# VHH binders against Protein BPS1, chloroplastic (BPS1): the designs that were tried, part 26

Target 1, 306 residues: Protein BPS1, chloroplastic (BPS1), of Arabidopsis thaliana (Mouse-ear cress) (q9lmm6)
Amino acid sequence: ASSISKLVPKEKSDILTVSWMKQAMESLCETHNGIKTLITDLELPVSDWEDKWVDVYLDISVKLLDLCNAFSSELTRLNQGHLLLQFALHNLEANSPQNLSKAQSSLDSWKQHIVSKNPRIENCRAILSSLVQTLNLPKVKNSAKGKVLMRALYGVKVKTLYISGVFAAAFSGSSQNLMYLTVSNELPWAQSFMEVQNTMNAEIKNIFLSDGLTVLKELEAVASGVKKLYPAIQQGSIDPISLQPLKDSVTELSNGIDLVSKEVDCFFKILLSGRDTLLENLRSMGASTLQATSPKKAAGKNYRGF
Short names: E, the ipSAE of ESMFold2; O, the ipSAE of OpenDDE; V2, 0.75 times the mean of E and O plus 0.25 times the DockQ between their complexes.

## First folded at step 16 (VHH; framework vhh_surovatamig_d1)

Design u3 (from t5 with G104L; at its last look DockQ between E and O 0.01; V2 from the best seeds 0.00; counts 0 for: pae O 12.8 > 2, grease 28.3 > 24.2, placed apart)
Fold by OpenDDE, look of step 16:
Structure u3 (fold): chain B 306 residues (1-306), chain A 119 residues (1-119)
Amino acid sequence: as target 1 above (306 residues)
Amino acid sequence: EVQLVESGGGLVQPGGSLRLSCAASGFTFSSYWMSWVRQAPGKGLEWVATIKQDGSEKDYVDSVKGRFTISRDNAKKSLYLQMNSLRAEDTAVYYCARVPDWSLWFDYRGQGTLVTVSS
C-alpha cells in the first residue's frame, strides 16, 4: 500500500514518534524503489553509465546499509528492554511485597538499559558526515538521461540523509546528528526542502531541550508511567487500575518498535537488492568484454603434409 | 511552468465553512499526490491534508479530522479543501502543494490564500 506522502509533521508532537519513524522509513522504502523504477524507465543500461554514476550509487548504498544496521540494532536493543518491562508488569500485577521488589529491580534495570549508549548508533555520525561531504549535484554534460538520473539520486540522497540524521539523533539522544543540509538551488524542490528542514529541526531541538529520559515520545511515555508508579511500589501497595496507563504505553511502544523494525528491514532489503543488481550487471559486462577480447583461435590450417 | 493558484479564502465566523480551491497547471496533475499545508501567524508551516493521485487515499492532521475534506478533480486539474466547523486555530494562509513520489516534502506550492476565523 503506497504510503501517503507527508510534507511536514502533522503536529509538532508527531516528530520523534514511532509512528512518524515508521512513516519516514516507509517513505524511504518507496523512494528507493522509485529510483529503481526510474532507472528502468530511463532505459539507461548500466553499460551506458559513467563510472562516476556507478561510484555514487555504490558509495551511497553501502553507507545506507550501515545506517540501517545501526538502526536495526537499536530497535533490537529497545525490544530487549521490553522484556524487562513485561517482567515488571507481571510482578506488579501480583502485588506482593516480594513481587513489588522484583518489579522495582526490573524497572531499574530497564532505565539503565535505556540510557545506555549503542556504539553502532554512535558511529552513525561518522557515516552521516561522510555522506554530507559528498553531497553535491554531479554535473552531467553529455547525457540527458544521465542528468535526470543524477538529479534523482541527489534528491534521494538528500532525503535519506536528512531522515537518517533524525533517526540517529533520536536514537542517540544527541542533537549532534541533526543535519542542516544545503540543497542546490538549481532544483525546484530545494526551497521546499529547506523550509521543511528548518521547521522540523526547530521542533526537534525543542524536544531535545526537554528534561525527559529520552526524546522518543513513546519511550518517554513509558518512563513517565514508571515514574508515576514508583511511590506506590515503594509503599508496597499498587492499585491494579493504576497499572493500566503503563501497560498501554508499553504496548504502544512495543508495537511501534516492531513496525519501525519491519520498515527498516524492508529498506535494508531494497538497498541490498539494488546494490546486488548493479554489481551483477557490472560483472556481466566484464565477462562480455573478456569474451570479446578472447582471440578467436584461428582454425589451424591442417597443412596436409605432402 | 508549474503553477498552483489557491482561492476561496476569506473571513469566516467560528463554526462556519469555507471551500478552498487550487488550480494546477504546467504539469500532469493526475500523476502527483497533492496536499494542503497552512501557516498560521507566527508559526511554522503545518501539514493539513494529502490526497493520492486517484483520490483513493486521504490523510489529515488530527486537528482537522472530521471537519476538513480534501478532494480533487483530475479532469479539471483542481484540488479542493472543504473546511467545516472552522475554529480560530484554523486561521492561516493555506497553500496548495504538489508532492512528488520521492519526497516527504512538496516541490511546489502556490502563493496561498488567507483564511481568517474570527468572531
Scores: ipSAE 0.006, ipTM 0.220, lowest interface PAE 12.8, mean pLDDT 86
Fold by ESMFold2, look of step 16:
Structure u3 (fold): chain B 306 residues (1-306), chain A 119 residues (1-119)
Amino acid sequence: as target 1 above (306 residues)
Amino acid sequence: EVQLVESGGGLVQPGGSLRLSCAASGFTFSSYWMSWVRQAPGKGLEWVATIKQDGSEKDYVDSVKGRFTISRDNAKKSLYLQMNSLRAEDTAVYYCARVPDWSLWFDYRGQGTLVTVSS
């Protein structure tokens, strides 16, 4: 729960920066790795899980992998836009009338590219809605260790859903993906999460109300720099010193997108590795059961029931 | 269906040379501007060079000027990139890209060919 509070940056201006997105994804990676440590500390191997927990885990993890693929698709799309920015800057530096015409065409194409919708990001709403519908704190009877694990997994799911919703809202440019999660007030971290959610949602909504081209701040900084250069491009002459802020913004955006892409890929790998580990444990459990000299079923265990 | 197939990549020592080729099919090759674009490991795409439909205009990113030469043979429907004085920083997957006549954004690219420059 304490890790949820770390998502609120010191400065409100850092909300919806690619730096913040990198930090948020790093935090998800840490949180999902922490479940493995908890399972080990509880000495509750997956062989002791109820079958329905396994089925729910596998369904949820597939949906999270789909979200990662959507996020990576959008980051790739933004990187493709970088080519238009590079070509534009190249021509702006050459500063002849023909080069300025090419630069303006590249910048217009970049603007059109950036505002285009990504169908995979548009589909994230359906994935997130499905995950929210299954968000519940299961009641675990007759297992103190199972109760601890299920409470921890609930917290991990809440954090993951919220962060993924923020990413989906940022990438789509629509606050429709921004969710308000209601959580069990039995849990000690519930109030802290609600405070984080209220703080973050309020600031994100304010950003969506602004009159910018995009809600991602490094991308909007590039858009603003492009807009400032149009009068000089129309005049047919560019002061080379006036290009430096745009060049800096383009570099900052490109580096930031690369870093977020790396963290999304890391999260994808952690989710995939978790699935592979679960499936391998199920295979090993089956093989161990078949080869064991002590039958898994105690004499008289009933396989027939209603 | 538009197809662009790159070839000619490989492992080369710094200072060496390679010639990349791109075979185009499924469209009127001579009607399009063509570009080479590259992606270094862990980095985004970088534009390398562009050539006009008739070959009369060529442009290069500053880091390759004087070392790389883009060319095309419209009769063979082929695009080329001669890469000389290769550096470790040129290590990337190189893509052949079709650019519409008036647009600077590519609409099709191939699967790429890997160029590795290392000692």
Scores: ipSAE 0.014, ipTM 0.540, lowest interface PAE 8.7, mean pLDDT 81
ESMFold2 (binder alone), look of step 16: mean pLDDT 89; pTM 0.902

Design u4 (from t5 with V61A D62A; at its last look DockQ between E and O 0.89; V2 from the best seeds 0.00; counts 0 for: pae E 5.5 > 2, framework grips)
Fold by OpenDDE, look of step 16:
Structure u4 (fold): chain B 306 residues (1-306), chain A 119 residues (1-119)
Amino acid sequence: as target 1 above (306 residues)
Amino acid sequence: EVQLVESGGGLVQPGGSLRLSCAASGFTFSSYWMSWVRQAPGKGLEWVATIKQDGSEKDYAASVKGRFTISRDNAKKSLYLQMNSLRAEDTAVYYCARVPDWSGWFDYRGQGTLVTVSS
């Protein structure tokens, strides 16, 4: 319950910042590490798992890996766009008519790049929808430990879906990816989650109503900085001092992207490791079963021939 | 298929020199601007240098200007980066990149070659 509340930034304006994104992804990493720990603590060997439990874990994990890949690809794309900004700043600093023309070209290309769509991000909607469709709390009969596990997985799924939806919305610039999840009232954290979701979604919606180039705050800051410089660029003279805000914004964006990227990579690794561990356990179980079914070579009764 | 293959990376001491090469194939090399970009561990992509199709224009990032030299051989479809006076901060994966115009945007890059500058 406490982990969900942490998703709400101290300041409402911090939603869809790279800082918030980093924190959100970090929180996911912690949450998913926590579930691994829980599985271990429950002393519930995979051999005791119902097939349904395995399927739930494997289905969630693979789809989350796909989401991570999509997010990583977008971050990479943004990072690539950052080169245009670097080049632009370089030429702006030179402050000759020719350099200013080049800078403008770079900035225009950057804008075009930023507004372009990433197919991987667009595909997130399908992945998220698929996960939402299976968002149910499985009924577990005759296993207290199983019940705990399923509840935990459900909680993790809810949290992950919501955050992933926010990321997908932010990266796509479309609010269609924003999730309005319904959580079972049987869960003690359900109310808290709903409150968080409502609060955050309200703010996110407001951001989407803005006339900005993007909904990411730091990226928008860069865009705004660029916009402010265009008149000077067109006039053929730039005050070097006037470049500082853009430089700062570009730096902030770059740093933020890197931080988010690291957390996404961390999350990917956590998911992959968890999946691999489960699969390895399943494989080992299969091997043991095969060994157990290997007919004990009947000790040939040496009939001592009379 | 467009291919860019970097080579020449390795371990070098501070103050040392290294020459990177990029072999291009699958496109008309002489029709494109070419660039070097790099990515240091835990950092974003950084522009390093760009060279015009005919080699008549070269541009460098401030961080490498005076130390690095970009060159090309269109007959060999090769791009080069001579790196002198290497510093620890030059440690990065270096990528050859095809630049279709002077905007600095690249549409293709290689797999990169690692340059490590360490004592």
Scores: ipSAE 0.335, ipTM 0.745, lowest interface PAE 1.5, mean pLDDT 89
Fold by ESMFold2, look of step 16:
Structure u4 (fold): chain B 306 residues (1-306), chain A 119 residues (1-119)
Amino acid sequence: as target 1 above (306 residues)
Amino acid sequence: EVQLVESGGGLVQPGGSLRLSCAASGFTFSSYWMSWVRQAPGKGLEWVATIKQDGSEKDYAASVKGRFTISRDNAKKSLYLQMNSLRAEDTAVYYCARVPDWSGWFDYRGQGTLVTVSS
């Protein structure tokens, strides 16, 4: 319950910052590492829960890898736009009429670049919708370990779906991916999650109603700095000290994009490693069962690792 | 059809030198500005240097000015980067990039060549 509430920053203006996105993705990495450890520590035996739960895990993780690829694609696109900012700042410092013309062209191209659509982000709605349609707390047949695992996986899925929906909405500039998840009220964290979701969705909706070029705060800060410099650029003379606020904003944006990209890459690797671990356990179980000779033993309960 | 193939990367000690090459094919090389861009581990793309289509104008990022020299040979359809006085911060994958105009936005980039400056 308390880990979910940490997604709401003390200052509401920090929602949809690149800094907040880095922290949210870091939280997902920690959450999925916890599930990876839990799966290993439970040493769940072979039973009818194993096949069903394995299939659910593999389906979810593939879709999450697809979401990570979409997010990484968008972060790469934003990173490529940074070159235009670097060219612009270089030419603004040179401050000749020819250099200022080059700088303005680069800044114009950057503005068009940041508002362009990424088709991989536009496809996230289908992936998220598929995951939402299968969001349920599965029934567990008389297995205490199975109940623990299924409840943990459900919580992880809820958290991941909500954060991923916020990311998709932020990157697309469309609230269509912003979802309202209804969760099982038998879980102790359910009320806390619903309160977090209500708080976050209200503020995110307000941000989408603003008239900025983007909903990402660090990008908007750079856009504002660029707008303030246009009159001086067009008149052919730049006061050198007036460049420092824009330079600071560009540095902050670049650092933020790098940090979010690192966390998305980390999350991708955690998901992939978890899949590899599960598949290795299935190979070991498959190799063990190939040598089974007894019909009762082959049909009976057999222990195997996760 | 457009291809840019970088080479010449490797491991080098601080203070050392390397020369990067880029072989271009599938377009009229002499009609385009060319650039080098680089990406350090875990960082975004950074512009390094740009050269005009006839070689008459060269420009460098402040971090490399005085240490790196961009050049081109239009007859060989080749772009070069001479890197001197290398520092650990120069460690990156270096990309050859075609630039349709002087705006600095490239439309094609090669696969890159790794430069590691350590020890």
Scores: ipSAE 0.186, ipTM 0.666, lowest interface PAE 5.5, mean pLDDT 81
ESMFold2 (binder alone), look of step 16: mean pLDDT 88; pTM 0.892

Design u5 (from r2 with D59S D62A; at its last look DockQ between E and O 0.41; V2 from the best seeds 0.00; counts 0 for: pae E 12.6 > 2, framework grips)
Fold by ESMFold2, look of step 16:
Structure u5 (fold): chain B 306 residues (1-306), chain A 119 residues (1-119)
Amino acid sequence: as target 1 above (306 residues)
Amino acid sequence: EVQLVESGGGLVQPGGSLRLSCAASGFTFSSYWMSWVRQAPGKGLEWVATIKQDGSEKSYVASVKGRFTISRDNAKKSLYLQMNSLRAEDTAVYYCARGPDWSGWFDYRGQGTLVTVSS
């Protein structure tokens, strides 16, 4: 219960920050790593699993890998926008009419880039809806250890679904991806989760009602700084000292995006490794080899694809 | 398939020089603006330099101006970066990238080449 409660920041203004997203993803990594420890502590190796437990694990992992690819795609897109901001800042510092014209063009391109839709993020609603439709606590009839494992996996699925829904809503700029999950009341953490969800959803909806370019706080801080500079650019002169707040917010955004990206990559690797281990154990047991469909991770030679 | 292959990275002392090369294939090289971008550990992408299709316009980030020279050879489908007076803060993976204009925006980049500037 206390791990889910940590998702609520002390200040409401910290909701939907890139820093919060980094912490949320760290929490997911810890939670998913904890399943391995639980399996070991229960002395319940994969060889003792029923087929339906295997199906539950594989369903969760495949769809979560797809979500990670979507989130990484959006983070890469935002990171590429950083080049437009740095080029603009370079030209604003030079402060000649030719340089100010180049800076304005880069800032206009950055604004258009930021509001553009990412098709992979738009698809996240379908993936999340599919996971919600299978969000059930299965009855385990012939294993006390299996019952403990299935209840733990249910909790992991609930936490992961909620956090992923918040990420999808934040990246899409649409509250349609924000979920309200109903969970089994028989679990001791259920009340704590419902309180976290109520608190977070209320604040997230308030942020969506605000009139800004984006709901991500660090990105909106950069957008606000850019907006403040347009009058000076149009008048043909900027004070170099007035650039420092924008430079600081651009650096903060870039650093935050890099940290979140690293945690998303970590989560992807944890999911992929767990899936590979399960499939290898199934092959060594002489069972039918499952043809796993692993989501492709973002390729390294092109941030936008070609 | 579009390919951009960087080479020439390595370990060098502060104050030293390196020349990076990028071999392009799978597209009409002379139709694109070309850029060098870099990524230091723990940092985002940073634009370094851009050169126009015919080589007539060159732009540099302030921190490298006067020390780095971008050039291209359209006959060889190659992009170059001459890096002089290297500093520790130049340590990064350097990518060549193609784009539609002067802005440093790109639709494709290579795998990169590591430049380490260390005492």
Scores: ipSAE 0.000, ipTM 0.374, lowest interface PAE 12.6, mean pLDDT 80
Fold by OpenDDE, look of step 16:
Structure u5 (fold): chain B 306 residues (1-306), chain A 119 residues (1-119)
Amino acid sequence: as target 1 above (306 residues)
Amino acid sequence: EVQLVESGGGLVQPGGSLRLSCAASGFTFSSYWMSWVRQAPGKGLEWVATIKQDGSEKSYVASVKGRFTISRDNAKKSLYLQMNSLRAEDTAVYYCARGPDWSGWFDYRGQGTLVTVSS
């Protein structure tokens, strides 16, 4: 419950910032690591898992890996755009008519790049939808430990889906990816989550209503900086001092992208490791069963013929 | 198919020098601006240097200016980056890139070569 409340930034203006995104993804990493710890603490070996539990974990994890890949691809795409910005700034600093023309072209290309769609991000909606469709609290009978595990997994799924939805919305520039999840009232944290979701979604919606090029704050700052320089570029002369705000914004964006990228990679690794561990355990179980079914070679009774 | 293959990376001490090479194929090399970009561990891509088709114009990121020299041999379809006075902060995977084009894009990039500057 406490972890969900942390998603609400102290300042509402921090929503859909790169900083917030980093923190959100970091929180997911922590949450998923916490599940691993829980599994260990429960002393619930995979051999004792119901098939349903295994299936739930495997299904969720693979889809989350796909989401991570999508997010990573978008961050990479943004990073590619950063090269345009760097080159543009270089030409702006040269401040010759020819260089300014080049700079303008690069900036225009950057704008076009930023507003272009990433198919992987667009596919996030389908993945998210699929996960939501299976968003149910499994009924566990006759296993107290199993019940705890399923409740934990459910909570993690809810949190992950919500954050992933926000990321997908932010990267796609479409509020359609924003999730309104319904959580079971049986869970003590359900009310808190709903409140957080309502608060966050309200603010996110407001951001989407803005006339900006993008909903990502740092990216919008760059766009705004570029917009402010256009008149000077067109006039054929730029004051070097006037470039500093754009330089700062570009740097901030770049740094932020790097940080988010690191967290996404971390999350990917956590998911992958979890899957691998589970699969390895399943394989080992299968091997043990095969060994157990291997007929004990009947010790040949050496009939000493008498 | 457009191919860019980088080579020449390796481990070097601070203050040392390396020369990177890029072999280009699958396109008219002499018709394009060529560039080097780099990616430090855990960081995004950074533009390093650009050279005009005929080599008459060269541009560098500020941090490498005076230390790095970009050159090309159109007959050999090769791009080069002479790196002198290497610093720890130059540690990165270096990529040969085609471009910028007129719009400023780098449309192709090689697999890269790792340069590690360490004591």
Scores: ipSAE 0.326, ipTM 0.728, lowest interface PAE 1.6, mean pLDDT 89
ESMFold2 (binder alone), look of step 16: mean pLDDT 87; pTM 0.876

Design u6 (from r3 with V61A D62A; at its last look DockQ between E and O 0.81; V2 from the best seeds 0.00; counts 0 for: pae E 3.4 > 2, framework grips)
Fold by OpenDDE, look of step 16:
Structure u6 (fold): chain B 306 residues (1-306), chain A 120 residues (1-120)
Amino acid sequence: as target 1 above (306 residues)
Amino acid sequence: EVQLVESGGGLVQPGGSLRLSCAASGFTFSSYWMSWVRQAPGKGLEWVATIKQDGSEKDYAASVKGRFTISRDNAKKSLYLQMNSLRAEDTAVYYCAKGPDWRSGWFDYRGQGTLVTVSS
């Protein structure tokens, strides 16, 4: 429940920036680490878990891993596009007719690359939808600790789902992935979340209405910079000074992508580790049960025959 | 299937030299421009060098010009990068890349990479 308000940037213009994305993903990492800590603090061994709790955790975790993979793939794709930009800039700096032609081709390819769809990102909608369908607060009877755990998991799921939806929307360039989640009013943070969601979604929608190549601010900055240079490229002469804004934008984008990528990787590792830990515990319990059911070989009473 | 397999990476001291190799398969190697790209920790992909099909033209990033030499052996389907006067900032995973296609400017494939670490 905590920190959802932190998703709202101080400046509305920071929404869908790589900086914001980094922070959002970082927040998820913290949140998910927090849940691990909570589980430990609750002193609720997996052996005491209801099957439904295990199922909830495993279902959420695997789907989130898939989302992370999708996001990672998109970031990698964007990073690949960065090579085109670099190569273009190199040729622009050479400022010969032949080099300018090469630069233009690279830039055109970059544009095409950026607007192309990533099937992994497109698949995020299905994953997100699946998660939304199971977005319920499980009723826990006769376990206070279990109740706390389920509430926590629910909160984490809500937060993660919303942020993931924003990422999916941003990467796909489609607002269809944007979530409008309904949170249980039984939870004290529900109202706050709804307010944040409404505020964020309103701004995101506005961004999607803008006439740009993309909704990511830094990527759009590059696109805009490229657009500004096209006339000069076509004229066959570029002022080296005029390249600096594009260079700066490209650098900013690259750095931002890298930072987001690191956070996504971190999140992936957190999820994987949590899942592995749970599975290991389950395996160990199974092994213990098998050992317990192994009939103690009745110590043969050596009837010392008198 | 296009395959590019890089080798030759390792730990080297500043000022040292390394030679990277790339073995290509699954396409007509001699018909394509080839390139080296790299990715430093915490940084994006960086173009390093490009070589024409017949080796008659070579191009380098400013950051490596004069220090690195790209070459190829079409008979062996191999791409090479001689790296001299290595610096800490050259630490990166180096990738062999197919391309660019000068029509599109695109690099259509790269290998798994080889790690070069320049450290004292």
Scores: ipSAE 0.231, ipTM 0.673, lowest interface PAE 2.0, mean pLDDT 88
Fold by ESMFold2, look of step 16:
Structure u6 (fold): chain B 306 residues (1-306), chain A 120 residues (1-120)
Amino acid sequence: as target 1 above (306 residues)
Amino acid sequence: EVQLVESGGGLVQPGGSLRLSCAASGFTFSSYWMSWVRQAPGKGLEWVATIKQDGSEKDYAASVKGRFTISRDNAKKSLYLQMNSLRAEDTAVYYCAKGPDWRSGWFDYRGQGTLVTVSS
């Protein structure tokens, strides 16, 4: 519960920054690594894995991998825009009429590029909606270890869905992806999560009400700097001192995108590793176990299976 | 299908020289500006140099100006980058790019790139 509260930054202005996105993704990486460790430490018998949760886990994890691919696709798209910004800054420094024309062309293309729709991001709402529809705390029969795992997985799923919804909303520029999750009141962290969600969503909604070009703060800072320079570009002369704020904003954006991309790649790898750990446990248990679990389910079972 | 195939990368010592090549196919090479871009490990893309369709105009990033020379051979559909006085900070994967387009300023790179490592 207290790690969820740490996702709320001290300053409201830090919400929807790439720095915050990096921190949020780091938190997801840590949380999912914890689940990987829990699965290994619990050493669950085959009988616990014959509940429908194995099928649900594998379906959920592939959908999360699809979300990671969508997020990486958008980060790559934004990174491609850096060439346009760098070429523009080079020409603005040269400051001749020909160079200013080249800079304006690159800046116009950059603005069109950052507002264009990414089909993979547009598909995130369908993926997230599907994941929400399977969000429940199932009852676990006759397995204390299974109950511990299911409660942990539910908490991880809630956190992951919320953070992924914020990422999808930020990248799409649409609050339709922002989620209002309702969670089981039986869990000790449920009220803390609901308070964090309400606080964060209120601030995020305020950001969407602004009339900026984008909701990502570092992108908007660059866009605003570009807009401020346009009259001087049209007048044919750029004060070199006036370029420094834009150059600083471009550097901050580039560094932030690189860091978020690294964390999304880390999350992708953790999800794959978690699937591999599950499959290794099932293969190992199958090699050493001959359906010795759950006598009620053993009656009439075909030994050819599992 | 547009294809850009980079070659000529390798390991060199500081102060050394290297010549990169790009074989282009699937488009009218002589009708487009061409560029070199690079990506250092863990960093974003960096523009390096650009050359006009007929070779009459060349432009370079400040970090490579005076050390690198971009050239093209339209008959062979090839783009080149002569890299002299190499420094450790030139270590990167180098990509051949179609562009910038004169209207949009856009760069289109598709190849696997060629790795240049500058180390003692």
Scores: ipSAE 0.350, ipTM 0.763, lowest interface PAE 3.4, mean pLDDT 81
ESMFold2 (binder alone), look of step 16: mean pLDDT 83; pTM 0.852

